VH-VL binders against Soluble guanylate cyclase 89Da (Gyc89Da). Designs and how they scored, part 2

Target 1, 197 residues: Soluble guanylate cyclase 89Da (Gyc89Da), of Drosophila melanogaster (Fruit fly) (q9veu6r1to197)
Amino acid sequence: MYGMLYESVQHYVQEEYGVDIWRKVCHIIDCKHNSFKTHQIYPDKLMPDIAEALSACTGESFDFCMNFFGRCFVRFFSNFGYDKMIRSTGRYFCDFLQSIDNIHLIMRFTYPKMKSPSMQLTNMDDNGAVILYRSSRTGMSKYLIGQMTEVAREFYGLEIKAYVIESQNDISGGTAGPIKLTDGPLTVIVKYRLDFD
Key: E = the ipSAE of ESMFold2; O = the ipSAE of OpenDDE; V2 = 0.75 times the mean of E and O plus 0.25 times the DockQ between their complexes.

## First folded at step 1 (VH-VL)

Design a07 (framework fv_acasunlimab_arm2; at its last look DockQ between E and O 0.05; V2 from the best seeds 0.00; counts 0 for: pae O 10.9 > 2, placed apart)
Fold by ESMFold2-Fast, scan of step 1:
Structure a07 (fold): chain C 197 residues (1-197), chain A 119 residues (1-119), chain B 110 residues (1-110)
Amino acid sequence: as target 1 above (197 residues)
Amino acid sequence: EVQLVESGGGLVQPGRSLRLSCTASGFTFGDYAMSWVRQAPGKGLEWVGYIYSGGSTYYAASVKGRFTISRDDSKSIAYLQMNSLKTEDTAVYYCTRGYSYGRDYFDYWGQGTLVTVSS
Amino acid sequence: DIVMTQSPSSLSASVGDRVTITCQASQDISNYLAWYQQKPGKAPKRLIYAASNLETGVPSRFSASGSGTDYTFTISSLQPEDIATYYCQQYDNLPRSGLTFGGGTKVEIK
């Protein structure tokens, strides 16, 4: 993952829990970095490692920490103009949901080594939406919930309830449901329901 | 090459039913939303309804409660079931490929099929 | 419902003329507007999407602009093959608010 994601985690962990907790997290995971460089690639395992260490330091669950990190990323990326990109997708949260893969394509111009999950808006009604998520990374399902929740709140003034309704090949995020897609055994597939207030 | 072919049009009496089919080829049908648009003789274009890849449907007020859109992804076919037909439903009906995640709206159209509702 | 008012309803122009068609939405549609060309007896073909983006393979003499509620479509130098009816279409809250087309503009050559 790019260092920008880890910059967001460091910044908001220090704001919310303090510098001492961040230093303890770094010690637990044996992190040698005093800062992350926005455009440098870091190991993907650092994200769940930081979540586990923060969980140990605070007593919060792993899922809570991953959700928090997803929210932190959304708050942080306004520093890079992505808030303007999100606002340009349309006036409604569903416009954003329909445009996520296009946003990722545009971001690859600046971050050519980015390995983003794919997301498909499969159903929409007056009360919510269903999103189909595909990724090669396990354990990121709650991070995505954090991102969706924060985008809805900050850019659309919408409070949503997001939850996993089906999952396949993921460590967390619910049980395997009637998902009848065969993308191979190492592809994580998750269906999310997003309920709108 | 993307192709959409409508079929099932014809002459039908008011109050009767008719089902139109749209057979798609040249793309992964299940990834795309599909839409129906109609055009009465000598008139403009009117959107009829829309079906998402996952099956959620939306309809124009003029047809809501009478028309139903469905799809069979295994056969790459979209359907428009038209019930309680009125003379005002007389039109050429077009099948269009709609928005799919990350793609633009109505980028391909079929040639259309004529439905005539008269006594 | 978003109402699309398109003008003029018809026009006649000479080869080489600049042709302008306007489309006005009853409310702000945030550039969610497409333009279609329909030749006699044929299905419509999309020329423009997102208010100003030209489709691949469409001649550069076609262009469009606008924002908010007011949108314009232009043919810079009319050609015989451009004889058609042109439609604007909004897709602002697709598909929840419904999709609406303008009334069309019939373009004929003198």
Scores: ipSAE 0.006, ipTM 0.514, lowest interface PAE 12.0, mean pLDDT 82
Fold by OpenDDE, look of step 2:
Parts: structure tokens; C-alpha cells; sequence
Structure a07 (fold): chain C 197 residues (1-197), chain A 119 residues (1-119), chain B 110 residues (1-110)
């Protein structure tokens, strides 16, 4: 994953918990990076490792930390004009959800090696929506929930409840890269229910 | 002993500004977020905003753009700068200690300081 | 913001009675809930944190429970000194913007 994701984590972990906690986290995971470069690619496993370390330092659950990281990412991007892109997708949160793949396509011009997930809005009703998430990465389900929740709140004034209703090939607790259980590429599939207030 | 003491409240006309101070003692101030909560006369508690140890600030929609929270860790003081005050801002303003290292929000409160906005 | 619906808004009970207050969150707040007691003319005092943990020095007649969206606060035997307004408060949203309180419950003695 690109350093921009890790920059957001570092930034808000430091702001929320303090520099000392971040230093402890880095020490636990033997992180040799004092800072992350926005356009540099880092191992995917680094994210859950940071989450585990943060959990150990703070008492927060792993899932909480991953969720928090998702929120951090959204807030971090807002500082760089990403908010304009989100607002351009439409008036409603569902418009954004339907436009996520397009957003990622645009971002690939800046981040050409981005391995973005696929997001599909499969159902919508009076109380919420169902989205289908597909990715080559494992363990990011709670991260995505954080992202969606933060986007809904910050850009649409909407408090949502997002939860996993189905999951295939997703391994919680870390990703070491694509798990090839078969001769073909393994795709992580996660189905989310989003409840809107 | 943890202590929080608010000061700076008083009577002010609409449109004017006022700055409240919260002086903290008895703990490592720089490690904690600090928050402001207000209570209109005879009403419930309303969160105003907070500032984290790293300086990030967040505000309730009702005060966003008008109020600013800051902190001076060297003095163990949190501030609430209130601009463009409205009559509906009339309340007792409390400072409270926020989250730190797994600790929950608002475990300690000051005595409050009354702000009255009236023409 | 997460909405906290607290009930009842007021109640009157006799000394020794069991008092129960409920708080419902508009979404799952994962036990990030606190209960406060505010006596007339005083600042709020936190009695419960993390949904069910009693603060040090708080009488054992106070307790709380709950999970997900539904939480309860209980006074097992109401005492005269318990006359106060009680508030629930969630602190789940991180980055923790939009902290919200319940509407409060005024507890009086008959």
C-alpha cells in the first residue's frame, strides 16, 4: 500500500494518543521508518501490525484500531483537497458509494500502482444499502467500515451503521499478501450492510 | 489530585467575544485531550468541542466557525475563544479532561463558569 | 452525530426504591458509554464508564449494564442524596467528533 495510508495513520495516532505511543508502536513492530513517503509503496502487512501494536499499547481492540485507521485516512485526505472529489460524486451518500470505483480510477493517475478494491452498490432501501467489496487484500474489512462511516458523517452529515453480513476469503488479523489457496488469484469478497438513520 | 478550574465567564453582549480559560493541575496535561461542555440554564449537557494532545480540534456544529479551542501545555491551560456570541450561547461552560492512553473521556470536570449573552 | 435517547426524562420515587434509567444509541457504540450524576448547582460527576464500570468511591447501589445500542443505569436503593439529574454520554466516534449526551433524567424523591 502507498505511504499516504500510513502517513494518515501516523498522523492521527500521534494526535490521538501522542508521539510516545507512536514510538512504542514503532518499536513493537520494529518499524525502521521515521516517516512515510506519500508515493512510496510499503508492505500491506504493516497496517495490521501497527493495529496490533496500537491495540497492545492502548487497550483498544484490533478491530477498533483498523476502523480508526480507516477514519484517519478519510480525514487525512480532506487536508489535501480530496473532499472536493468526494463532493463532486453527488448529493447523496449512495452517489458516493456508486462512484468509488471511478474515484480510484482517477487516483491511479497519481498512484499508478494502486491496487484499489471494487465497490458495488447491490441493494438500496429506505433504511440503508448493501455493498459488495472485492479486493486482493485481506483483513481490511474494518478499515473500510471506518472509511465509509467517516465519509458519511463528514461529507453527508449521515450517521451510518456498517457491518459485515458475508465474507469470503477474508482473513482477519493481518495480510501477508495475496493468499493463493488455489492456482488462481484469490479474491476477497465482503458484503456489507449499511444502515442509514 | 486532579483539578480543573474554569475562568473568564461573565456578561457579554451579542456579537462580542469572550475567552474562557481552564487551568489544569494534578496530572500530565499534555497527555490528555481537553474538552468543553456547556449547559444552558435548566437544560441538558451539550458538548462544545475538544482538543487532542496533538492539537487537533473538533467542534459541535452549533459553535463551529465561531469558537476556537487551544491549549498551552507549558502552562497546563486550555482555552475556549468564543466569537460572535449569541444569546443561545448563554450557559455554564465546563472544561473536562478527555481521552488519553485508553482512558475514557470526561472523567474530571471543572466547577464551570457562567457565560451570559444578553443585550 | 450519534443520537442518545434517554428515558424517562423525569421520575419520582421513594427512598429505598429501585430506579432504572435507559439510554438508547442510534447506532452501536461498543460500550463507549458513561453515566453522570449532576446535583443541583454542581458540575456533573462521572459515575460509570465503559458502560458498566463503577468509578472509584461511588456507592455500590449504583450500577449499569448494556451493550450495542441499549444501556441501563440502576440505583438499587434510592437515597435522599441521590436527588440529581443523570446523563448518559457516548464517546464512540473516532476521530472523536460529535460526542453526545442523553437528554437527562431528573430523579426526585416523593
Amino acid sequence: as target 1 above (197 residues)
Amino acid sequence: EVQLVESGGGLVQPGRSLRLSCTASGFTFGDYAMSWVRQAPGKGLEWVGYIYSGGSTYYAASVKGRFTISRDDSKSIAYLQMNSLKTEDTAVYYCTRGYSYGRDYFDYWGQGTLVTVSS
Amino acid sequence: DIVMTQSPSSLSASVGDRVTITCQASQDISNYLAWYQQKPGKAPKRLIYAASNLETGVPSRFSASGSGTDYTFTISSLQPEDIATYYCQQYDNLPRSGLTFGGGTKVEIK
Scores: ipSAE 0.006, ipTM 0.537, lowest interface PAE 10.9, mean pLDDT 88
Fold by ESMFold2, look of step 2:
Structure a07 (fold): chain C 197 residues (1-197), chain A 119 residues (1-119), chain B 110 residues (1-110)
Amino acid sequence: as target 1 above (197 residues)
Amino acid sequence: EVQLVESGGGLVQPGRSLRLSCTASGFTFGDYAMSWVRQAPGKGLEWVGYIYSGGSTYYAASVKGRFTISRDDSKSIAYLQMNSLKTEDTAVYYCTRGYSYGRDYFDYWGQGTLVTVSS
Amino acid sequence: DIVMTQSPSSLSASVGDRVTITCQASQDISNYLAWYQQKPGKAPKRLIYAASNLETGVPSRFSASGSGTDYTFTISSLQPEDIATYYCQQYDNLPRSGLTFGGGTKVEIK
């Protein structure tokens, strides 16, 4: 993952929990970085490692921490100017959902090594939507839930409940369980239900 | 001066439960995570689970859902609650420690307590 | 889980022999590797951490090296008190992702 994701985590962990908590997190993960470089690639395992360390320091669950990190990235968008791109997809959250893959393609112009998932809106009605997620990364289900719920709230004033209804090759268990990075690439498939309030 | 002493092992029937205790001394218990590692007779070492000083727990896949780790910091004791025991859980169970906020695992070990699961 | 492949599973050597044990990790573990000695009937004892650092009180005949996926443990001159089973163990993962041991190497005097 690009450093901008980890910059967002560091920023909001320090804001929500303080610099002393972030320092403890860094000791657990044995992190040598005082700051992350936006365009540098860092190991994917670093994200769940930070989540475990934050969980250990705060008592929040691992899943809560991963969800929080997804929300951190969305809140961080204004530092990179991407909020305008989100708003340009249309008037409604469903317009954004239909545009996610196109948004990722646009971002690859700036971040050519970005590994973006496929996010396909497969069903929508008055009460919600179903999204099919495909990726080579395992263990990101709660992170993506955090991202989607924060986009809905921040950009569309919409409160959503998102949860996994089916998953394959996601060793974190989708609904519950520890996140484990796999040995080599697997196609992770997750079906999300989003309930609109 | 660091000491870890396991207790509570013995003969147990399959499907039953058993609780192991690890009594610690010689260090600030609240700064350390506690872990359980087991060794079946004639076999290698297998990590069982881990509890951070703040209470967050993590388990090997083979025991997740059946075993729980807890701690009582006021007594400097860590516990391993083993439910739904199987014959393959037969092992010497060691408690061990690591600094909770670092990558310093299994630096001190107890002498172990034998759990035998048989009918 | 990171799989640790330790070899050999057993060996016999004479007093004074050089003994070499290897561990291969299924992925780069960035020198987060420890070596343990377990004498018969005893609890394991950590000898080496961070791939190459000896614990205090460990005799200098013990050494270890390696990087990436390949790690080596060496006893330069085997002594009778070194009869034990030796285990490698990765700690690049935090506990939620699994802390794994190699299968062990039983060292005997012939």
Scores: ipSAE 0.263, ipTM 0.695, lowest interface PAE 4.1, mean pLDDT 85
ESMFold2 (binder alone), look of step 2: mean pLDDT 90; pTM 0.916

Design d01 (framework fv_diridavumab)
Fold by ESMFold2-Fast, scan of step 1:
Structure d01 (fold): chain C 197 residues (1-197), chain A 120 residues (1-120), chain B 111 residues (1-111)
Amino acid sequence: as target 1 above (197 residues)
Amino acid sequence: EVQLVESGAEVKKPGSSVKVSCKASGGTFSSYAISWVRQAPGQGPEWMGGIIPIFGTAKYAPKFQGRVTITADDFAGTVYMELSSLRSEDTAMYYCAREDYGDYYYMDVWGKGTTVTVSS
Amino acid sequence: QSVLTQPPSVSAAPGQKVTISCSGSSSNIGNNYVSWYQQLPGTAPKLLIYDNNKRPSGIPDRFSGSKSGTSATLGITGLQTGDEANYYCGTWDSSLSAGVVFGGGTKLTVL
């Protein structure tokens, strides 16, 4: 993953839990980085390792920590001038959901080594939406929920409840529903329901 | 459904520039990236670059950086590729192709191609 | 030069099956999804497979794709004379080229 994701985690862990907790996290994971560089690539395993270490230090669950990291990313992304990009997708939260992949295309021109998840808005009604998520990374289902929740809250004034309906090849998530698409065993596919306030 | 309509064949002299157009028929470019891919006679395809028309953001293959410019006129629904300092080895078919947003850089709709011949 | 390596040719009789290989590295096939394109003589390439193994609408089930490590394969069963064409693999390259790369192509001859 790009250092930008880890910068967001470091910043908000320090803000919410303090510098001493962040130092303990770094000690547990044997992190030799004083800071993360926005455009450098770091191991994907580092994100769940940080979540496990923070969980051990705080008593919060792994899923809670991953959700928190997703929310942190949106706050960080917004604070570094990308808020116009999010708002350019449209006036409503569902416009953002339809345009996530356009944001990923723009980000890939800036961050050429980024492996973007695919997001497809499949259903929408007055009470919510269903999205289909595809990624090469496991364990990120709660991180995505955090991202969606924070975008809805910060940019649209909307409180949502997001949850996994079906999951295939992911190590986290709720239901046994396999989806059974033939993307190979290393492609994570998750179907989410987002209930609107 | 949506089609990509490319401009007509061009014959150019070495050292000149060529500008090829690609127009969306039956829709807009709003949710798509448009790539330019060339193919020399008897050779495989070679990606030159692409653009996201709604944002005007372009990316170029390193081999063509400095010689190629890709632009979009979203109002006209047209994307352009201009290649400068032409050489005989630039003789090729030039295709525009659509990348569906959210996909991993595959091209689902292709123009029919524009033949560019560079000769003295 | 092509970044991805394909055999230059393959041949089989109608009704048989063939596989076409595509070899790359960790910076391209190893890290990214693979697409396949069919090019009939005198025509633009046509998308056959995307995301390693998915078919667009209108592509028959006899075309399939797979990926293992830094290599991908295109499978064609129930071979027909109309399948005679050039086939190209494609993917994103995350290294210095930082863009779309294609294979050199495989000419499929039927009967």
Scores: ipSAE 0.000, ipTM 0.460, lowest interface PAE 13.5, mean pLDDT 79

Design d02 (framework fv_diridavumab; at its last look DockQ between E and O 0.04; V2 from the best seeds 0.00; counts 0 for: pae E 15.1 > 2, placed apart)
Fold by ESMFold2-Fast, scan of step 1:
Structure d02 (fold): chain C 197 residues (1-197), chain A 122 residues (1-122), chain B 111 residues (1-111)
Amino acid sequence: as target 1 above (197 residues)
Amino acid sequence: EVQLVESGAEVKKPGSSVKVSCKASGGTFSDYAISWVRQAPGQGPEWMGGIIPIFGTTKYAPKFQGRVTITADDFAGTVYMELSSLRSEDTAMYYCARGYDFWSGEYYMDVWGKGTTVTVSS
Amino acid sequence: QSVLTQPPSVSAAPGQKVTISCSGSSSNIGNNYVSWYQQLPGTAPKLLIYENNKRPSGIPDRFSGSKSGTSATLGITGLQTGDEANYYCGTWDSSLSAYVVFGGGTKLTVL
């Protein structure tokens, strides 16, 4: 993953839990970096490694930490100059959900090696939405929920409840049956329900 | 299929600015990003920068940072490239090109405009 | 000038095969997809190959691409007089200010 994602995690872990907790996390994962470079690529396993280490240091669950990291990324994005991009998708949160692939394209314009998931808004009603997610990465479901939750809160003033209703091939998936469409080996497929308050 | 229609040829004096336009015909700006690429006589193409029109997001090549400005008029469906402080070395053909498909995330330019000749002379 | 290095010219007879190389570094070709463009005299470039080895619809299968390490190759089989053109490779450079880079071009002459 790009260093921008890790930069956001370091910044907000230090802000929320303090520098000493971040130092303990780095020690546990044997991280020799004292900073991350925005456009440099780091191992994908580093993200779940940081979550496991932070979980050990704070007593929070792995899922909580991954969710927190997703929220951290949105806050970092907003506070450091990318908020206009999200706001430009439309007036309503469902406009953003319809534009998620466009957001990923924008991020690839700036970060060309980004391995972005495919997102499809499948159902929408007055009370919520259903999203179909496809990715080559395992274990990112809670991170994505964190991102969606923070976007809804920060940009649309909306509180949402997000949860997995069906998953295939995902390490962090919820209770699930098979999803009938599959396009290749080792494709993670997840259906999320987003309930709007 | 979609076509990119560029404005007409320009002859400019050193130190002036030039603004070239690019309009999509047969498609919409919501489906893609637009790149600007120039080609000096006898040389290869040189990427200047690009824009995702629906979001106004821009990226500029280091060589042109500070001299090039790429903008979009969402209401008119047109993208512009303005190059300032012109020099004789800026004499080139200027192309707009669809650099990315919004939905595929591929890193290539599949549809190109005809090009606009910009000549910088005293 | 050009970040990617191509031979300035190649030539062959009709019906033969040519290969055109494109050489870069780890920050561009080594880590990113490569595309290839054909430019006939007086025309805009036309996409021939994208994502290292894929062809857009309408491009005949005698055009092919490959990538190995920090180098990429465009192959043309069954060479035709109408293939006489300039050929350019292109990719991203993943440096701190990521941007698109092109090769200097190769002029293909059909003898």
Scores: ipSAE 0.005, ipTM 0.487, lowest interface PAE 11.9, mean pLDDT 79
Fold by ESMFold2, look of step 2:
Structure d02 (fold): chain C 197 residues (1-197), chain A 122 residues (1-122), chain B 111 residues (1-111)
Amino acid sequence: as target 1 above (197 residues)
Amino acid sequence: EVQLVESGAEVKKPGSSVKVSCKASGGTFSDYAISWVRQAPGQGPEWMGGIIPIFGTTKYAPKFQGRVTITADDFAGTVYMELSSLRSEDTAMYYCARGYDFWSGEYYMDVWGKGTTVTVSS
Amino acid sequence: QSVLTQPPSVSAAPGQKVTISCSGSSSNIGNNYVSWYQQLPGTAPKLLIYENNKRPSGIPDRFSGSKSGTSATLGITGLQTGDEANYYCGTWDSSLSAYVVFGGGTKLTVL
C-alpha cells in the first residue's frame, strides 16, 4: 500500500487518541518508521497489524479500527487533491459509485504501482445500492465500509448504512498476503448493501 | 480566456441524425462538465444533457433520453452531441456550455459557445 | 409547461427597478442553487447570477438575486436601455433522474 494510506492513519490516530497511543501502537508492532513517505510502498500487512495494536490500546474492536482507518483516508484526501476528483463524478453518491473503477485508473498517473480493487455497482433501487467488490487483498471489508460511509457523508451530505451481505475468501483479523502469481491471484469477493437515508 | 466553438450549421431531412461538435480553445475540458443546450426560435433554452469528459459519465434530460448521445474525445479536446430521428421541431440553435461543481446543487454554465443552427426541412 | 415558471414579460422605465420571478418546487429551487442568464438579441445566453445571489466578475451590482422557499427573484435597479433582453432562471431538478431545467424566460422591455 502506498504510504499515503498510512500517513492518514498516523495523522488521525494521533489526533483522536493522542501521540502517546500512537507510540504504544508503534512499539507493539515494532514499527521503526517515524513518518511515512507518500509515494513509498509499504507492506499490506502493516494496516491490519496497526489495527490490532490500536484495538489492544483503546479497547475498540479490530473491525471498528479498520472502519476508522477507512474514514481516516477519506478525511485526508484534501492533502492530496483527490477531493476534486471525487466531486467531479456527479451530484449524487450513485454517480460516484458508478465511477469508482475509472477513478482508480486515473489515479495510476500519480501512483503507478497502485493495486486497486474492482468495485462494481450491480443493483440500485429507491433505498440504496448493492456493490460487488473484488480484490486480491483479504481483511479489507470494514476498511471499505469506512471509506464509503465517509465519502457519502463528506461529499454528498448523505448518511448511509453499509454492511456485508455475502463474502468469499475474505478473512477477518488476518494479514494480507502476497499474490501467488504462479497459482493465480487470490480473489476476495464481497457484496455490500448500502442503505441511503 | 476559454472559448467554445461548435461545428458549422447543418440542414437535415426528417428522420436523419445530426452530430455537432464542440471544441475548447485556450483552456482544457479536463474536470469540467460540458452541456448541450438548444433553443428553438422564439423559445427558451432546453438542457439536453451533459458529459464529464475525464470520466466519460453522461446525464440526459428525460425529454431527450433515447434520442441524444453525448461523447467526448479527450485526445482531440472535443465533445460531440448526436441527435437521432430528427423532426421539424428539432430546428433550433444548439449551444455547448461549460459548467462546474456538480456536487453542491450549484450547477451553472459560465462559458457558452456562439451556437450552431440545425434546420430540419422538407 | 416549463418546470420553472417565469412571467412572460415585464417592463419599466429607465432608472426604475424591476423584479423577475421564477417559481419551482422542492425538487429544484427548494433544494438547489439558482442561476440567472441574460440573453441579448442575437447572442448566446450569459451568466448573470450564480449560487442564488452571487455575481460573476463584470456584472454590475444593480443586478441581484434572491431565493425564498421554492421561488427565486432577479432584481434589476437603475434600468438602462441596454438591459432589454430575455432573462432565464436555471437550476438542478431531482424529481426524475436529476437534470438541469430552465424557466421559459421573461422578456424585459425598457420604455
Scores: ipSAE 0.000, ipTM 0.441, lowest interface PAE 15.1, mean pLDDT 79
Fold by OpenDDE, look of step 2:
Order: structure tokens, then sequence, then C-alpha cells
Structure d02 (fold): chain C 197 residues (1-197), chain A 122 residues (1-122), chain B 111 residues (1-111)
């Protein structure tokens, strides 16, 4: 994954838990990176490793940490001026959900090695929506929940509840290698229910 | 090949403002940043600020904060730099240049416009 | 006056090697990638080196960059008359008022 994701994690782990906690996390995982480079690729496993270490340092659950990291990403974008892109997707949260693939398409011009997921809004009703998530990357289901929750809250003033209702080939901790979306049965598929008014 | 095409030379009076444009040709703006860098005669380049067009994110050098405004028209593929309260010291060549975002230590400018001469004289 | 310090001038004969130094601080060169720009008379700056030691396409390998601590160095081997230009180092300054900073420039004269 690109360093920009890890930048957000480092930034808000330090902000929320302090620099000392981040140092402890880095020590636990033997991370030699003082900072992350935005366009540099880092191992995917680094994310769950950080989550596990943070969990150990704070007492928060692994899933909480992964969720938190998703929120970190969105907050990072919001506070550093990337909010225009999100707001431009549409007036409603569902518009954003439908535009995620397009956002990633645009980003690929700068991040050509991005392994972005596919997001499909499959159902929508008066109380929420169902989205289908496909990815070549494992263990990011809780991360995505954090992202969606934070986007809803910050950009659309919605307090949503997001939860997994079906999952295939998703392995907690992201320990599995990359899975190509088109290479058969190992594609990660996660169906989410989003509840919102 | 991406090129940056800047607007023509400007002659301005002190106290006035100037707006220079930079249009991307041969490509579209992504999350690349477009920076404005000026260079006075006989001096080195001076970074003024920049914008990430698709995000609208702007960053300004402290020296120009409050006096420079950088904007972008995504559909026109054009970035603008407006400098107000012009002084004789603002006489310089003004370049737009493409780079990465401003939030990491890897920023560099790999594509440059040919520059726009701005002359401030009474 | 410039945040980054360069020698004002260097000179050498064709075919020789020259080095141009760029010194800064922890908030700029120490923590960030350094880039180098060549500016021929009457032209816009041209990216010569990025990320300390990488060359863009079209830049010959006789140009090299290195970084150590809070200093960076541009190396030019096999000096040619066409190399006569001003050279600027640049980087990001991560101070509270973070911004792009340049060196004062080095005039390279080919004797």
Amino acid sequence: as target 1 above (197 residues)
Amino acid sequence: EVQLVESGAEVKKPGSSVKVSCKASGGTFSDYAISWVRQAPGQGPEWMGGIIPIFGTTKYAPKFQGRVTITADDFAGTVYMELSSLRSEDTAMYYCARGYDFWSGEYYMDVWGKGTTVTVSS
Amino acid sequence: QSVLTQPPSVSAAPGQKVTISCSGSSSNIGNNYVSWYQQLPGTAPKLLIYENNKRPSGIPDRFSGSKSGTSATLGITGLQTGDEANYYCGTWDSSLSAYVVFGGGTKLTVL
C-alpha cells in the first residue's frame, strides 16, 4: 500500500495516543521508518502489524484499531485539504459510495500501482444501503468501515452503522498475499449493510 | 507529453494585482500539485505556493501568505495565480511547475512552464 | 539568505568532474528528499535529480546526486560546455510554516 495510508495512521496515532505510543508501536514491529513517503509502496502487512501493536499498547481491540485507521485516513484527507474531491461526488452519502471507483480511477493517474477495491452499491432503501466490496487485499474490512463511517459523519453529517453481513476470502490481519480480482475464487468479497437516515 | 502553457507577459502599476494562468496540455490534472515559482532578475527561484487542482488544496509560502491566491479550474485544466498589492520587487519571471503533493518530503517539480514575465513599474 | 546554502560558483575544464554542495538543516534536507535543477541562460529550470539520487528520463548518468545528513551533493562528470548553467538544490522544509525551499544557486563555468 502507498505510504499516504501509513502517514495518516502515524499522524493520528501520535495525535490520539501520543508520540511515545507510536514509538512503542514502531519498536514492537521493528519498524525502521521515521516517516512514510506518500508515493512509496510499503508492505500490506505493515498495516495489521501496526494495528496489532497498537492494540497491545492501548488495550483496544484489533478491529477497533483497524477501524480507527480507516477513520485516520479520512481525517487526514479532510484536514489536509482533500475534502473537495469527496464533496464533489454528490450531495448525498450514497452518491459518494457510487463514486468511489471513479475516485480511485482518477488517483491511479498519480498512483499507478494502486490496488483499489471495487465498490458497488447493490441496494438502497429508506434506512440505508448495501454495498459490495471486492478487493485483492485481505484484512481491510474493518478499515473500510472506519472510512465509510468517518466520511458519512464528516462530510454528510450522518451517523451511520456499518457492519459486515457476508464475507468471502477475507482473512483477518491481511496475512495473505495479493489476490487478483479477476483470478478466480480468492477474490475478497465483503457485503456491508449501512444503516442511516 | 504534458506541457504547461502560461499566459502572456504582464506590465503592472504598483498597488495593482496580476493574475497569471497555467494550462496543462497533453494531459489532465491528477492529484499532482501545480506550484508557482518566481525568479527575479539575477536571483534564484522562489517558491510562492501551489495547489492540488482536483482537491483544491492550497499551500502558500509564508512570505506570500495573504497576498497570493492560487485557484484551479478543473474542467479547463488551468491553474491561476493572483498576486495583489504589487511592488517593484515583484518584477520577476513567474513559472508554474508540476509536482507532487505538499505533505511529504518527496516534493519536486518535473515539468515547468516557460514562464510569464511580470513587470511592476510606475 | 537562502535557506539552503550553495557555493556561488564552481568551474572546471571540459571532461573534468565537479561537485556542487547544498547544505541545510534537519527540518529540510535532513528529513526530506532533495532535488536538483539545471537552469540554462534564458530558460526555465529543468529537473536534474529528484529523491536525492534519481534521474529523470533524458538526464545522462554523468549527473548524480547524493545526500548525507543535512547536506546534499550534485556530481557532474565528463563536463561539457553545454553544462554551463546555474544549478539549484531544492527540498521541502517541514517546519511549522512548511514550504518549498531552494538554494541560492551555483554558477558552473566550463573553462
Scores: ipSAE 0.000, ipTM 0.559, lowest interface PAE 10.9, mean pLDDT 88
ESMFold2 (binder alone), look of step 2: mean pLDDT 88; pTM 0.920

Design d03 (framework fv_diridavumab)
Fold by ESMFold2-Fast, scan of step 1:
Structure d03 (fold): chain C 197 residues (1-197), chain A 121 residues (1-121), chain B 111 residues (1-111)
Amino acid sequence: as target 1 above (197 residues)
Amino acid sequence: EVQLVESGAEVKKPGSSVKVSCKASGGTFSSYAISWVRQAPGQGPEWMGGIIPILGTAKYAPKFQGRVTITADDFAGTVYMELSSLRSEDTAMYYCARDLGSEWFYYMDVWGKGTTVTVSS
Amino acid sequence: QSVLTQPPSVSAAPGQKVTISCSGSSSNIGNDYVSWYQQLPGTAPKLLIYDNNKRPSGIPDRFSGSKSGTSATLGITGLQTGDEANYYCGTWDSSLSAGYVFGGGTKLTVL
């Protein structure tokens, strides 16, 4: 994953929990990095390692920490001027949901080694939406919920309730029912409900 | 604010089935999940399962898998819980409850008044 | 038995402070948010705390929740006779028997 994701985590962990907690997290994961470089690639396992260490330090669950990191990324991302890109998808949150794979395509032009999850809007009504998520990475499904929640809040003034209704091959916490596997033996597949307030 | 109205008390014979209904008053179930929770006399609550009516997705606790079926009307105005092959230990108060999460976690914030189901010979 | 362990009873005098514990494992409390429910005699359970420490509208601030590791605690300050009830913790369990689980309950007696 790009250093920008880890920069967002470091920044907001220090802001919310303090420098001493971040220092303890780095000690637990044996982190050699003084800082992260925005365009450098770091190991994907570093993200769940940080979540696990923060969980140990705070008593919050792994899933809570991953959701927090997703929200932090959106806050950090908007400070890079990408808020205009998000707003340009349309007036409404549902326009953003339909355009997120296109946003990932545009982002990959800037970050060519980025491995983005696939997100498909499968159902939409006046009260919410159903999203089908596919990824090769385990443990990231709650990070996505954090991102969606923060985008809705920050850019659309909308409070949403996001929850997993089915999942397959994901090792993160929380319960979910079966999904028919169609995208390979270890592809993580998650179906979300997003309820709009 | 939404209220949950449950059907009336039932007396059933062992081996039969019971179907309890839960109706939204002042709204519909389309923007939230509904759980079914039972409580035997003198015991704590036990989660049986839940449904997201607008999506048609139901999940059941393993203890009840194969005996319980949770369904909803097409327009998400009423949710049903059917329990088959009734035994004396199924005698309990049966509650429906609105199941809302903060983000992806669930909690039950609005409860029906409960339906008494008595299983006796 | 229940997968979440609570003391069966607790008692205190009006105006005092009481705490009720709820103990689980890494697959439930260690991995998800905890809720607390109050059940007065003859009534349905009422949500008292959600997401470990948040109060629904209408719940007074003398009720509080906390979580540490695989355990959670409900605190009640300024105890009133109307608080006499059964209290249940609840959370999602992500083990092979996945689903929502409740604690065995604690009967609070106001002396």
Scores: ipSAE 0.000, ipTM 0.421, lowest interface PAE 19.6, mean pLDDT 79

